# Designs tried in a protein design chat: VH-VL binders against Nuclear transport factor 2 (nutf2). Part 13

Target 1, 127 residues: Nuclear transport factor 2 (nutf2), of Dictyostelium discoideum (Social amoeba) (q86hw7)
Amino acid sequence: MQSVDPQVVGVGKQFVEHYYGIFDSNRAGLTQIYQQQTTLTWEGKFLSGADAIVKHIVELPFQQTNRKINSIDCQQTYQPGIMITVTGTLIIDGEAKNQLKFVQVFNLASNNGSFLLINDFFRLVLD
Key: E = the ipSAE of ESMFold2; O = the ipSAE of OpenDDE; V2 = 0.75 times the mean of E and O plus 0.25 times the DockQ between their complexes.

## First folded at step 10 (VH-VL; framework fv_dalutrafusp)

Design z10 (from y02 with heavy chain N59Y; at its last look DockQ between E and O 0.69; V2 from the best seeds 0.00; counts 0 for: pae E 4.0 > 2)
Fold by OpenDDE, look of step 10:
Structure z10 (fold): chain C 127 residues (1-127), chain A 120 residues (1-120), chain B 107 residues (1-107)
Amino acid sequence: as target 1 above (127 residues)
Amino acid sequence: EVQLVQSGAEVKKPGESLKISCKASGYSFTSYWINWVRQMPGKGLEWMGRIYPGDSDTYYAGKFKDQVTISADKSISTAYLQWSSLKASDTAMYYCARHYDDSSGYFDYWGQGTLVTVSS
Amino acid sequence: DIQMTQSPSSLSASVGDRVTITCRASQDIRNYLNWYQQKPGKAPKLLIYDASYLETGVPSRFSGSGSGTDFTFTISSLQPEDIATYYCQQYKNLPYTFGQGTKVEIK
């Protein structure tokens, strides 16, 4: 019957929805999420800073993305902050043949009543 | 502003076909599931099925499988519910509602409903 | 399918009263339980999600609790505008299923 703080879960899920909403509608808009201190490991490629990260994401070789999310798990970190794990299927260009399982991890740091994305991991899961 | 706007009330006879619509706006249509919920007159809510417009993946509740067809046209951000042959027992209010993912199966936005009346 | 059983089916209370509705799942659904309010002639409205989380914009007099199989929805102080039918809904497994509803009226 144990549960994570509802506020933690709420914030975490809202962040995920917001993040993917921007990603799928306007990747360039992710500048509002990624910070200068944010780091991203995308498919093993390490990126640091909002500019480099957003540039990389914008330059990804696909037009449209959607996600069928299977799970979102959240935990409060010691900072305090929020660690989020997301699993699901990435749909590329709306084609069934372009579906790939993925895992994404977000680490949010508390900041003056809000949260900042500090770490981001994205990896496709291959069979 | 997120909106789901459904097509107008329908009055049909048994045996007729029908396709009602749910047009979404204010969000990424292909990134959320659209659900259909039936409410017969004076009765409760019944989940019928869902579709993910991003790839048209579709699920039906058992009692509605092969009874209706759920589809979507992402080019116009519209989901559909259709019958090939209506029955009087199909008389009900039909709602569309969105939810985000399998870990967030709450319907945060609803259409206004489409009343379908089937009578001879 | 997971069956959701609400209690009571209907109730009448006075303005300011504490109202409690229960929902029981036929199996463990963890906290994958939502509560909706449906006013006459209107579409349902999400009030509580994941058993206890208040939807944005929903008055704080509404609350939910529970986990596993037994859940409770509470209106701490019933208001006239709360006249509606309330439904629980599980999304642990497909198909999603609703409780039969609880009609709340004002005396």
Scores: ipSAE 0.184, ipTM 0.793, lowest interface PAE 2.0, mean pLDDT 94
Fold by ESMFold2, look of step 10:
Structure z10 (fold): chain C 127 residues (1-127), chain A 120 residues (1-120), chain B 107 residues (1-107)
Amino acid sequence: as target 1 above (127 residues)
Amino acid sequence: EVQLVQSGAEVKKPGESLKISCKASGYSFTSYWINWVRQMPGKGLEWMGRIYPGDSDTYYAGKFKDQVTISADKSISTAYLQWSSLKASDTAMYYCARHYDDSSGYFDYWGQGTLVTVSS
Amino acid sequence: DIQMTQSPSSLSASVGDRVTITCRASQDIRNYLNWYQQKPGKAPKLLIYDASYLETGVPSRFSGSGSGTDFTFTISSLQPEDIATYYCQQYKNLPYTFGQGTKVEIK
């Protein structure tokens, strides 16, 4: 294939918008997305299962976040599923001095015509 | 459903101020860029600038820098384009449009447009 | 600023004809190019993003190709509802810029 399938790109971008929409408005709502089998590595700390993952995210030391998304890259995987890489800037509590560059990787597995989040990697990027 | 609803048509005289609005609904207003695009009568599209309502990060195309102000009020999900002193050459249709990320830089939803007429 | 030049500025074609519009960038913009359709009195509508990807709900008779500086937009079989002005738009660098537009009419 000379380029990524438009349907893969569409699904991946829609997932990212949905995920961050919940994260940035009401992080507890991420229970809709994280599954029993999902794993998260957050800044090197490994977490397994929806309860542990959502607890970690809810307890992060900020009230509101927004993201300026720089890039969203998607590829189909052999699992099958979709690997998604996101780069951007996390804005904490609406203040310009509280901006952190990040990368996040989502691995979605195909499941009965839909997709489930299986792996999640989050990393702050330092210069 | 995503919608951008712009304020109504304006008829003004040179030297008057004006602030037109773009009200967003159906999505997280602070997570998307809002762009302003001008179309003078019978002419093509001109990108004027953009704002990220989440932190008010703003960029102006050089032609429009210092000619207009782009702003947003996130409490009412509204972006604004304003002039302190209109000129006859400001007569045009003005559109707002959103985009999510710079890697695909496309404007997927547009407002209906606001016609601004500036005449003596 | 990156200048975008469309060719032709206008064209007339019959229903069912293949229509081709070109867009040339003043410097390499890779595939960072979008195509919009604007019908009279309406806001522009995104048809194609990143040079070649169709937006959701866009008919398959529309396609785009190219990279670098030379881009092509094609309507494989012109329909009456395709009467519009078409614009290319680059997003490689700020400020974003549009081509001057190509008016498509049916003869």
Scores: ipSAE 0.387, ipTM 0.817, lowest interface PAE 4.0, mean pLDDT 90
ESMFold2 (binder alone), look of step 10: mean pLDDT 96; pTM 0.968

Design z11 (from y02 with light chain T56Y; at its last look DockQ between E and O 0.43; V2 from the best seeds 0.00; counts 0 for: pae E 6.0 > 2)
Fold by OpenDDE, look of step 10:
Structure z11 (fold): chain C 127 residues (1-127), chain A 120 residues (1-120), chain B 107 residues (1-107)
Amino acid sequence: as target 1 above (127 residues)
Amino acid sequence: EVQLVQSGAEVKKPGESLKISCKASGYSFTSYWINWVRQMPGKGLEWMGRIYPGDSDTNYAGKFKDQVTISADKSISTAYLQWSSLKASDTAMYYCARHYDDSSGYFDYWGQGTLVTVSS
Amino acid sequence: DIQMTQSPSSLSASVGDRVTITCRASQDIRNYLNWYQQKPGKAPKLLIYDASYLEYGVPSRFSGSGSGTDFTFTISSLQPEDIATYYCQQYKNLPYTFGQGTKVEIK
């Protein structure tokens, strides 16, 4: 048996699915994920709080996104919580020229049997 | 909740065309591969091919290349498997299954299967 | 293509027994090996991925081990609900390929 808790991996992957599902279908719906205590660094821009974060994401200058996810890694944090790293390719507005590699990191905190997103990092990877 | 819901059972004759569907929900359809797996009566599982709905990239097993067509309509989160001319040997259960990510070729969610019966 | 050979093709064991199924790949597939359970009339269900990782929600009596060409799937204590056919599957190379399956029955 592996040392990584299957539940940690399961929850982490489920979160990623849920997050990107909302992001790609209804970015405004991300209010159900981001909390007032959540912080996001998006392409180096620091944002704090669900309102500011969701507003920023909603105002991003594209309409459609999809991702070719290359990897999802999960670890349990000391809290306990879950740290997630995602790598992949982001496709914007279905245009081949708008394919960009990205890394995203999520830090989830345990909360009464559930998990809350506390930290989020998104960065495009330049060639 | 992630779900893959396939179209209903089909009864066809040899030579007829057929297109079966797999509708996905509960996740970003364009972000994960959809695979098709055949299971002939009383036999094992056979990977047929896959499609990445995000860009419609498609791969086939050699055995099924040019025998079937895999496609997807991302506007309705649906993947398809189709035959231009069915054969009796196409009689089987057909499953769609999600391929989680590019580095994890495991099928974590499956459709309920579509039974295709081809007989004269 | 990479051939996956399972052993045995079928087995019958008693409730509580330890059940072991093996899968051999025709070439080195590292840990790119998954195990599925298929109950009669149902779609397959992922149990083990990447040779040894237990899928979320799967009982801990299921386990997998191995790397390279030889892999093992184990049910530590067979339960009545475990009656099914089990398949290994490699994803090292396209096309993905399955073992021929192992039918597990209870005496």
Scores: ipSAE 0.027, ipTM 0.720, lowest interface PAE 4.3, mean pLDDT 93
Fold by ESMFold2, look of step 10:
Structure z11 (fold): chain C 127 residues (1-127), chain A 120 residues (1-120), chain B 107 residues (1-107)
Amino acid sequence: as target 1 above (127 residues)
Amino acid sequence: EVQLVQSGAEVKKPGESLKISCKASGYSFTSYWINWVRQMPGKGLEWMGRIYPGDSDTNYAGKFKDQVTISADKSISTAYLQWSSLKASDTAMYYCARHYDDSSGYFDYWGQGTLVTVSS
Amino acid sequence: DIQMTQSPSSLSASVGDRVTITCRASQDIRNYLNWYQQKPGKAPKLLIYDASYLEYGVPSRFSGSGSGTDFTFTISSLQPEDIATYYCQQYKNLPYTFGQGTKVEIK
């Protein structure tokens, strides 16, 4: 039978819930997730390293976010690790009219039973 | 740590109004759907509807649409199920339960249930 | 609405027996099917999600399989504490729907 390994799916979904829980409550806390080797492309802007990435995210021009997730897809990678794609709607500062569709891709590298965030892509989906 | 605590049992007469509650704690209330599930005495489970407290997006099963109102108060992390005029057929146990998104539509945490008895 | 049909509606088995419950969907739901256990007087408890994935803390004697329209829930070795009613639930489409339940008792 063709299916993704349950452990891969479970880890990926838990990571997404954890990441957005921090982002949407206190995004300065993302220092516990981003690593020195992590890269982020945020709306086309490339950032490297935890300090630069978290500084960028903290300085985004809004106070609070919430998001309604549409899909989470997870696959094992050969590095090894987990590639995660997320689609959803970002709600800015509690305003329903400020709903922005987004896609985000996380690449987690396996590290002796733990996972480290290595690559991150965030893009608003304009229509 | 995640908890859904429901309001206590209710004994009502037909025609009376009722609002029962489901108070969430231990997680981000606005990031999960809250579902309401009915269980009539000796019967199975029926999904009634859900609300996303983050934007108040609400969906109802057809048989419950316009029969109940689902709402939420974000400031106190509480979801509600409300009848404007109860019927004897509303006698049941009512559960709240959460799920994360449409691709994770499994109810991982449930409230303890609220028994509603409607009789003349 | 997607109709979910469980079989059997009730069963009795001995401690240590393998118990099998089936659930059939009226249309293809891929693997968007969950299994819940409800003990008398208690709220349902999630055991298996997405047809085959065991929820954290659930004993390994519980398992699920299937995709499309035919699904199976198995207790490999029935224990006294497994007396309950078991429900399948689909989430492929709204409204979410449950099977009618399977009551499991010990002989």
Scores: ipSAE 0.127, ipTM 0.747, lowest interface PAE 6.0, mean pLDDT 90
ESMFold2 (binder alone), look of step 10: mean pLDDT 96; pTM 0.970

## First folded at step 11 (VH-VL; framework fv_dalutrafusp)

Design c01 (from y02 with heavy chain S28R S31N; at its last fold request DockQ between E and O 0.86; V2 from the best seeds 0.00; counts 0 for: pae E 3.3 > 2)
Fold by ESMFold2, fold request of step 14:
Structure c01 (fold): chain C 127 residues (1-127), chain A 120 residues (1-120), chain B 107 residues (1-107)
Amino acid sequence: as target 1 above (127 residues)
Amino acid sequence: EVQLVQSGAEVKKPGESLKISCKASGYRFTNYWINWVRQMPGKGLEWMGRIYPGDSDTNYAGKFKDQVTISADKSISTAYLQWSSLKASDTAMYYCARHYDDSSGYFDYWGQGTLVTVSS
Amino acid sequence: DIQMTQSPSSLSASVGDRVTITCRASQDIRNYLNWYQQKPGKAPKLLIYDASYLETGVPSRFSGSGSGTDFTFTISSLQPEDIATYYCQQYKNLPYTFGQGTKVEIK
């Protein structure tokens, strides 16, 4: 069995670390990542375009968050690009009792030697 | 640039307390695990334990449980390894190292090490 | 605890030689294995993660393979700067554990 291209895995993990670094430090900074063509489905709510997406994320009822990451899986897409799945725990406002399991999926498209975020899915995982 | 900068070498006597530090920079400290790894003179590497500074979740290897305390101060991006009473057998090099996700527990950045010498 | 056993404990080879180090886990760890290089007087450095993925900036002469209980680390053409001790490390279960190390020297 073949393994995933190491360069795809490296780029995908770097993107995830960058994304949550911004999300968890200053959500307004996500304007650096979301594009006009990006779509986000957040807990079933569909949002299109950077302005709508960032507004939604900034307005979430959290002041501070941390991402305690469990897993990151990456694969090359035929687009070309990278599909990334992330599982983990969203820790809200520094309180251990405010922990929410989640899954998030990112689809990155190749663009002139870099990658653009095109699709984003966020879902809480119920026990 | 990601850096883990450890406190300087220590020369101590048995029975004394000690707290050594690992200061992180260049990344969001609270989103990464900090691990402590011991290397006794002429020996290999031993994982001692870890802390997730975001919620203070800690795990210890059994042989180090109740022998040391691992802690972190989020406000200054610093992790600590503490002994309440040092033994001569604690003489070793101590490294801190980080990892991001729990399912790929690889240590991509390491501190330079802190040499602790405990002798009477 | 998962025991990791490296072989050989030391080796000596010429510049340009192919060097192979093996690591055996006491139970199935799938591909949850990393390789580190520790040069004399320095902190360990990650070379290979998840058995076979090369860390950013690591020369392509280094490679890893294996799954389950048996893993191999290879230097395709030994260079003078590769003098170091090499460690495998499993992360399948806590506590994380390292092999005892393999010291690589130049003849």
Scores: ipSAE 0.455, ipTM 0.846, lowest interface PAE 3.3, mean pLDDT 91
Fold by OpenDDE, fold request of step 14:
Structure c01 (fold): chain C 127 residues (1-127), chain A 120 residues (1-120), chain B 107 residues (1-107)
Amino acid sequence: as target 1 above (127 residues)
Amino acid sequence: EVQLVQSGAEVKKPGESLKISCKASGYRFTNYWINWVRQMPGKGLEWMGRIYPGDSDTNYAGKFKDQVTISADKSISTAYLQWSSLKASDTAMYYCARHYDDSSGYFDYWGQGTLVTVSS
Amino acid sequence: DIQMTQSPSSLSASVGDRVTITCRASQDIRNYLNWYQQKPGKAPKLLIYDASYLETGVPSRFSGSGSGTDFTFTISSLQPEDIATYYCQQYKNLPYTFGQGTKVEIK
């Protein structure tokens, strides 16, 4: 069976852990992830630019959140970069009764030995 | 730095209760699973169960179901493994270990282990 | 439960030798397999995840391959510090299960 480059997988998974670590601890801190050229479709709403994106995320009605991750898949893009698909459950206020399934897709572009988030898709999955 | 620090060695008698701990630091405790793994003297590794501290979701291997209780106190980033009544056959090293997602269930950080000795 | 069978249970090889350990799953586990190294008196250490991905900081002499039911762990050039017991572990289904381990010694 063919495998994705371990470095691609490693970087992608580290990004996911880092991203959700910030999201769940300090949403305002996502300014270190989102760039001015980043675009986000959040629940169907299109947002462009770090300022607009972070503002939207900070203003979400969620309080404390945790991410129970089910899967993380990574692929190298045609442009040197990484696409990541994440599935999981969003836990609200640490209560088992407050759970929301979600899917998120990240597109990272290689940039001077680092990676920048270029595209982001987030969608809750309704049961 | 990610660390899992377990409580000290225990020497117990059959029939006694016991609760050992695994304290996590250096990461968001509520976003990772904590697993417990048993290793009897001179034997291999056995997965006992896991807990997700974010919602206290818990799973057990069949042979450990109702034999032990896994719990967590997220306020102090600590997971627990406990017995209501120890048996001599519970003598073993017990490890806690974290993993992030279900589709990549690799245990990247481990506690140092807690040795439990049960004898008359 | 998914049974993991390692082979051999133990082996002795010389420094510089190529060492191969196999792990067979009782059913298809795709690439949901990890390899750990446990040195005497120490906790296990992750070496390989998802069958073939090398954990960060692990020497390149370690590698893994396989998918489905048959997996292989390889040390391309055995070093003295590699004396340990190695375990495979599946995470396709709960409960997670380990192979019985392979004890590697130096001649």
Scores: ipSAE 0.714, ipTM 0.922, lowest interface PAE 0.8, mean pLDDT 95
ESMFold2, look of step 11: ipSAE 0.396; ipTM 0.833
ESMFold2 (binder alone), look of step 11: mean pLDDT 94; pTM 0.954
OpenDDE, look of step 11: ipSAE 0.645; ipTM 0.908
ESMFold2, look of step 12: ipSAE 0.409; ipTM 0.831
ESMFold2 (binder alone), look of step 12: mean pLDDT 96; pTM 0.970
OpenDDE, look of step 12: ipSAE 0.710; ipTM 0.921
ESMFold2, fold request of step 14: ipSAE 0.442, 0.417; ipTM 0.845, 0.835
ESMFold2 (binder alone), fold request of step 14: mean pLDDT 96, 95, 95; pTM 0.971, 0.968, 0.968
OpenDDE, fold request of step 14: ipSAE 0.701, 0.699; ipTM 0.920, 0.919

Design c02 (from z09 with heavy chain S28R S31N; at its last look DockQ between E and O 0.61; V2 from the best seeds 0.00; counts 0 for: pae E 3.3 > 2)
Fold by OpenDDE, look of step 11:
Structure c02 (fold): chain C 127 residues (1-127), chain A 120 residues (1-120), chain B 107 residues (1-107)
Amino acid sequence: as target 1 above (127 residues)
Amino acid sequence: EVQLVQSGAEVKKPGESLKISCKASGYRFTNYWINWVRQMPGKGLEWMGRIYPGDSDTNYAGKFKDQVTISADKSISTAYLQWSSLKASDTAMYYCARHYDDSYGYFDYWGQGTLVTVSS
Amino acid sequence: DIQMTQSPSSLSASVGDRVTITCRASQDIRNYLNWYQQKPGKAPKLLIYDASYLETGVPSRFSGSGSGTDFTFTISSLQPEDIATYYCQQYKNLPYTFGQGTKVEIK
C-alpha cells in the first residue's frame, strides 16, 4: 500500500486543525489564515480576498460550531503545495438536530518555509 | 501547549461511587474526541470509550458499556469517567487521551493517569 | 471486535541491536494502526501512526511498516532509554483495540 509523504500529511492535518480551531472559536480570527490573494467558494458563492471572505464567514447565521471530521486527505501539488480534502459533520450549537454534512477543500502554497491558503471550497452535502 | 491533566489518585471501597476528571487545555476542547483507557496493574492498555464534547456523543467498548459513564463539561474543558458502584476489579490506572477524527484515530496527547485503588 | 496480537510478549536485547515487534490484526485494518511506547510509571506516548508515519519529535531509529493484517515495528539501534512496553492499536473499527504489549529490556 502506497502512502503520502508524512510531512505533507502532517502539515495538512495541522492546518485543518488550526483552521477549524479558529473558525469554531473566533471566526474573525480567520484573518490570520486568509490572504488578500485567497479565494473562497462558499456554497457556490465566490469570494476573493481576506476581508470579503472573513466578513462573509463572520456574518454566517449560526453561533457555536464544532466539527466531527470524517476524513482528511492530503496530496502534494505541483508547486510544491498541499491539496486537502475534508469531509465531516458540522454541528451547530452542540445539538444533534443541527448537524450538517460538509466537504471542504484547501489548496496551500509553499511560501518561505510556511504555507499560505490560496483556494478554499466549502459545500454542504444535502440528502 | 496541549495538555490533559487528570485528577489525583483515589482509594475507595467496593460499592462506592467515583468520578475522575480529565481537564484539557491548549486546544479547542469541543473539536476533539476524549478517550478513556484502562490499565490494570501489570497489564496492557484497554480502550474503554470516548466522548465528543461538541455534542456529547459517546461510544463504549462492550465490556465497559453500562459499567461506567463517560461525560464532559465543555464549559470547563473537562471530561469525566465515573462508576456508580466500584468493584475490586476496577483497580487500575486510568488514562484520558485525545484524538482528532475518525480518519486519524491515534492518541497524540495523554493525561498523566489516575490511579484508582478499590479494596475492602 | 478486531483482535490485535503482538509478538513477542517480551524481549531482551543489547544496546545497538535491531529490535523487531510484530502485530497481527484479526481482520484487514488497512493502515489504521498506531504504535505507542510506555515507559515504567508513565503514560503511553505515540511513536508511529497510520502504520508507518513517524510522530513529530520521535527519533528516526523508530519505524513502522505493514498494511492489512501484518505490521512491524522496528528499533534500528536499541538505546538504553528505549526500555519500555510497546503497544499496537487499531482504529479501523470501534471499539479501538490494543495489542497485549511487548516488554523491551536491555541485557
Scores: ipSAE 0.381, ipTM 0.852, lowest interface PAE 1.3, mean pLDDT 94
Fold by ESMFold2, look of step 11:
Structure c02 (fold): chain C 127 residues (1-127), chain A 120 residues (1-120), chain B 107 residues (1-107)
Amino acid sequence: as target 1 above (127 residues)
Amino acid sequence: EVQLVQSGAEVKKPGESLKISCKASGYRFTNYWINWVRQMPGKGLEWMGRIYPGDSDTNYAGKFKDQVTISADKSISTAYLQWSSLKASDTAMYYCARHYDDSYGYFDYWGQGTLVTVSS
Amino acid sequence: DIQMTQSPSSLSASVGDRVTITCRASQDIRNYLNWYQQKPGKAPKLLIYDASYLETGVPSRFSGSGSGTDFTFTISSLQPEDIATYYCQQYKNLPYTFGQGTKVEIK
């Protein structure tokens, strides 16, 4: 059995920590991550380009978020790049009593020795 | 720049109470677990427990459960380790350290340590 | 609780030597194993996480390997500034636990 390259897992975990660090502290800062070629599907709504994506996220009807991660899985893609799946629990506006399960998928493309976010999927997970 | 700055050294007598602090800066305090690690003189590292300031979720190692209280004040980005009644065996260096999540259980930043001396 | 056993407890080596420290877990911890360096009077410093990934800014002479229950930490060419105590730590399960430490000295 083959296993995932440790470098791929390390890059993916660092990206996730960085992404959620910005999202959960200052969502407008996500302009540093989303590109003009990036697409996001957020709860079924398709958004294209950094401006539309960041506007949507900034305008979400809550002030702050926290999260606890349940799993992170990373694989190298044939594009090439890195596919990252994250499952976890979202805590909205500091209310530990109201926790929402989520899944998010990031597709990072290799570009000149770095990685760019090109696809993003976010879903709340219903029981 | 991420920093964890701990309160100064303490000299106490058995039976006294004590609360030591760990002040965080350079990151969103509520996004990371704060852990407390004990090191008795000449000994290794022992994980005592942790708190997630975002919701005050806490976990303790069994030997420290009911011996100390871990708390946080997110308005000033500070975590605390507290004894209601110190024992001589509590003499040690105490470190705070952060980790991001259960999937990131490595301590990337540490406080400088707080030396607690308990003697009669 | 998961017990972490380091070997050796101490060692002395010459500058330029390859140094190897082992860490054994009492049960399978996959790759959830970290290595820290602690110099006298200082807080521990993360060197390696998830068994084999170097923390940012850590010299490439440090490396780690292993999975499951048996792990190794290697300094490919010991330098004077590497005099320290090294600890492994697992995070597979709470409580998190450390090995007892390995003191490394220059002979």
Scores: ipSAE 0.390, ipTM 0.832, lowest interface PAE 3.3, mean pLDDT 91
ESMFold2 (binder alone), look of step 11: mean pLDDT 95; pTM 0.966

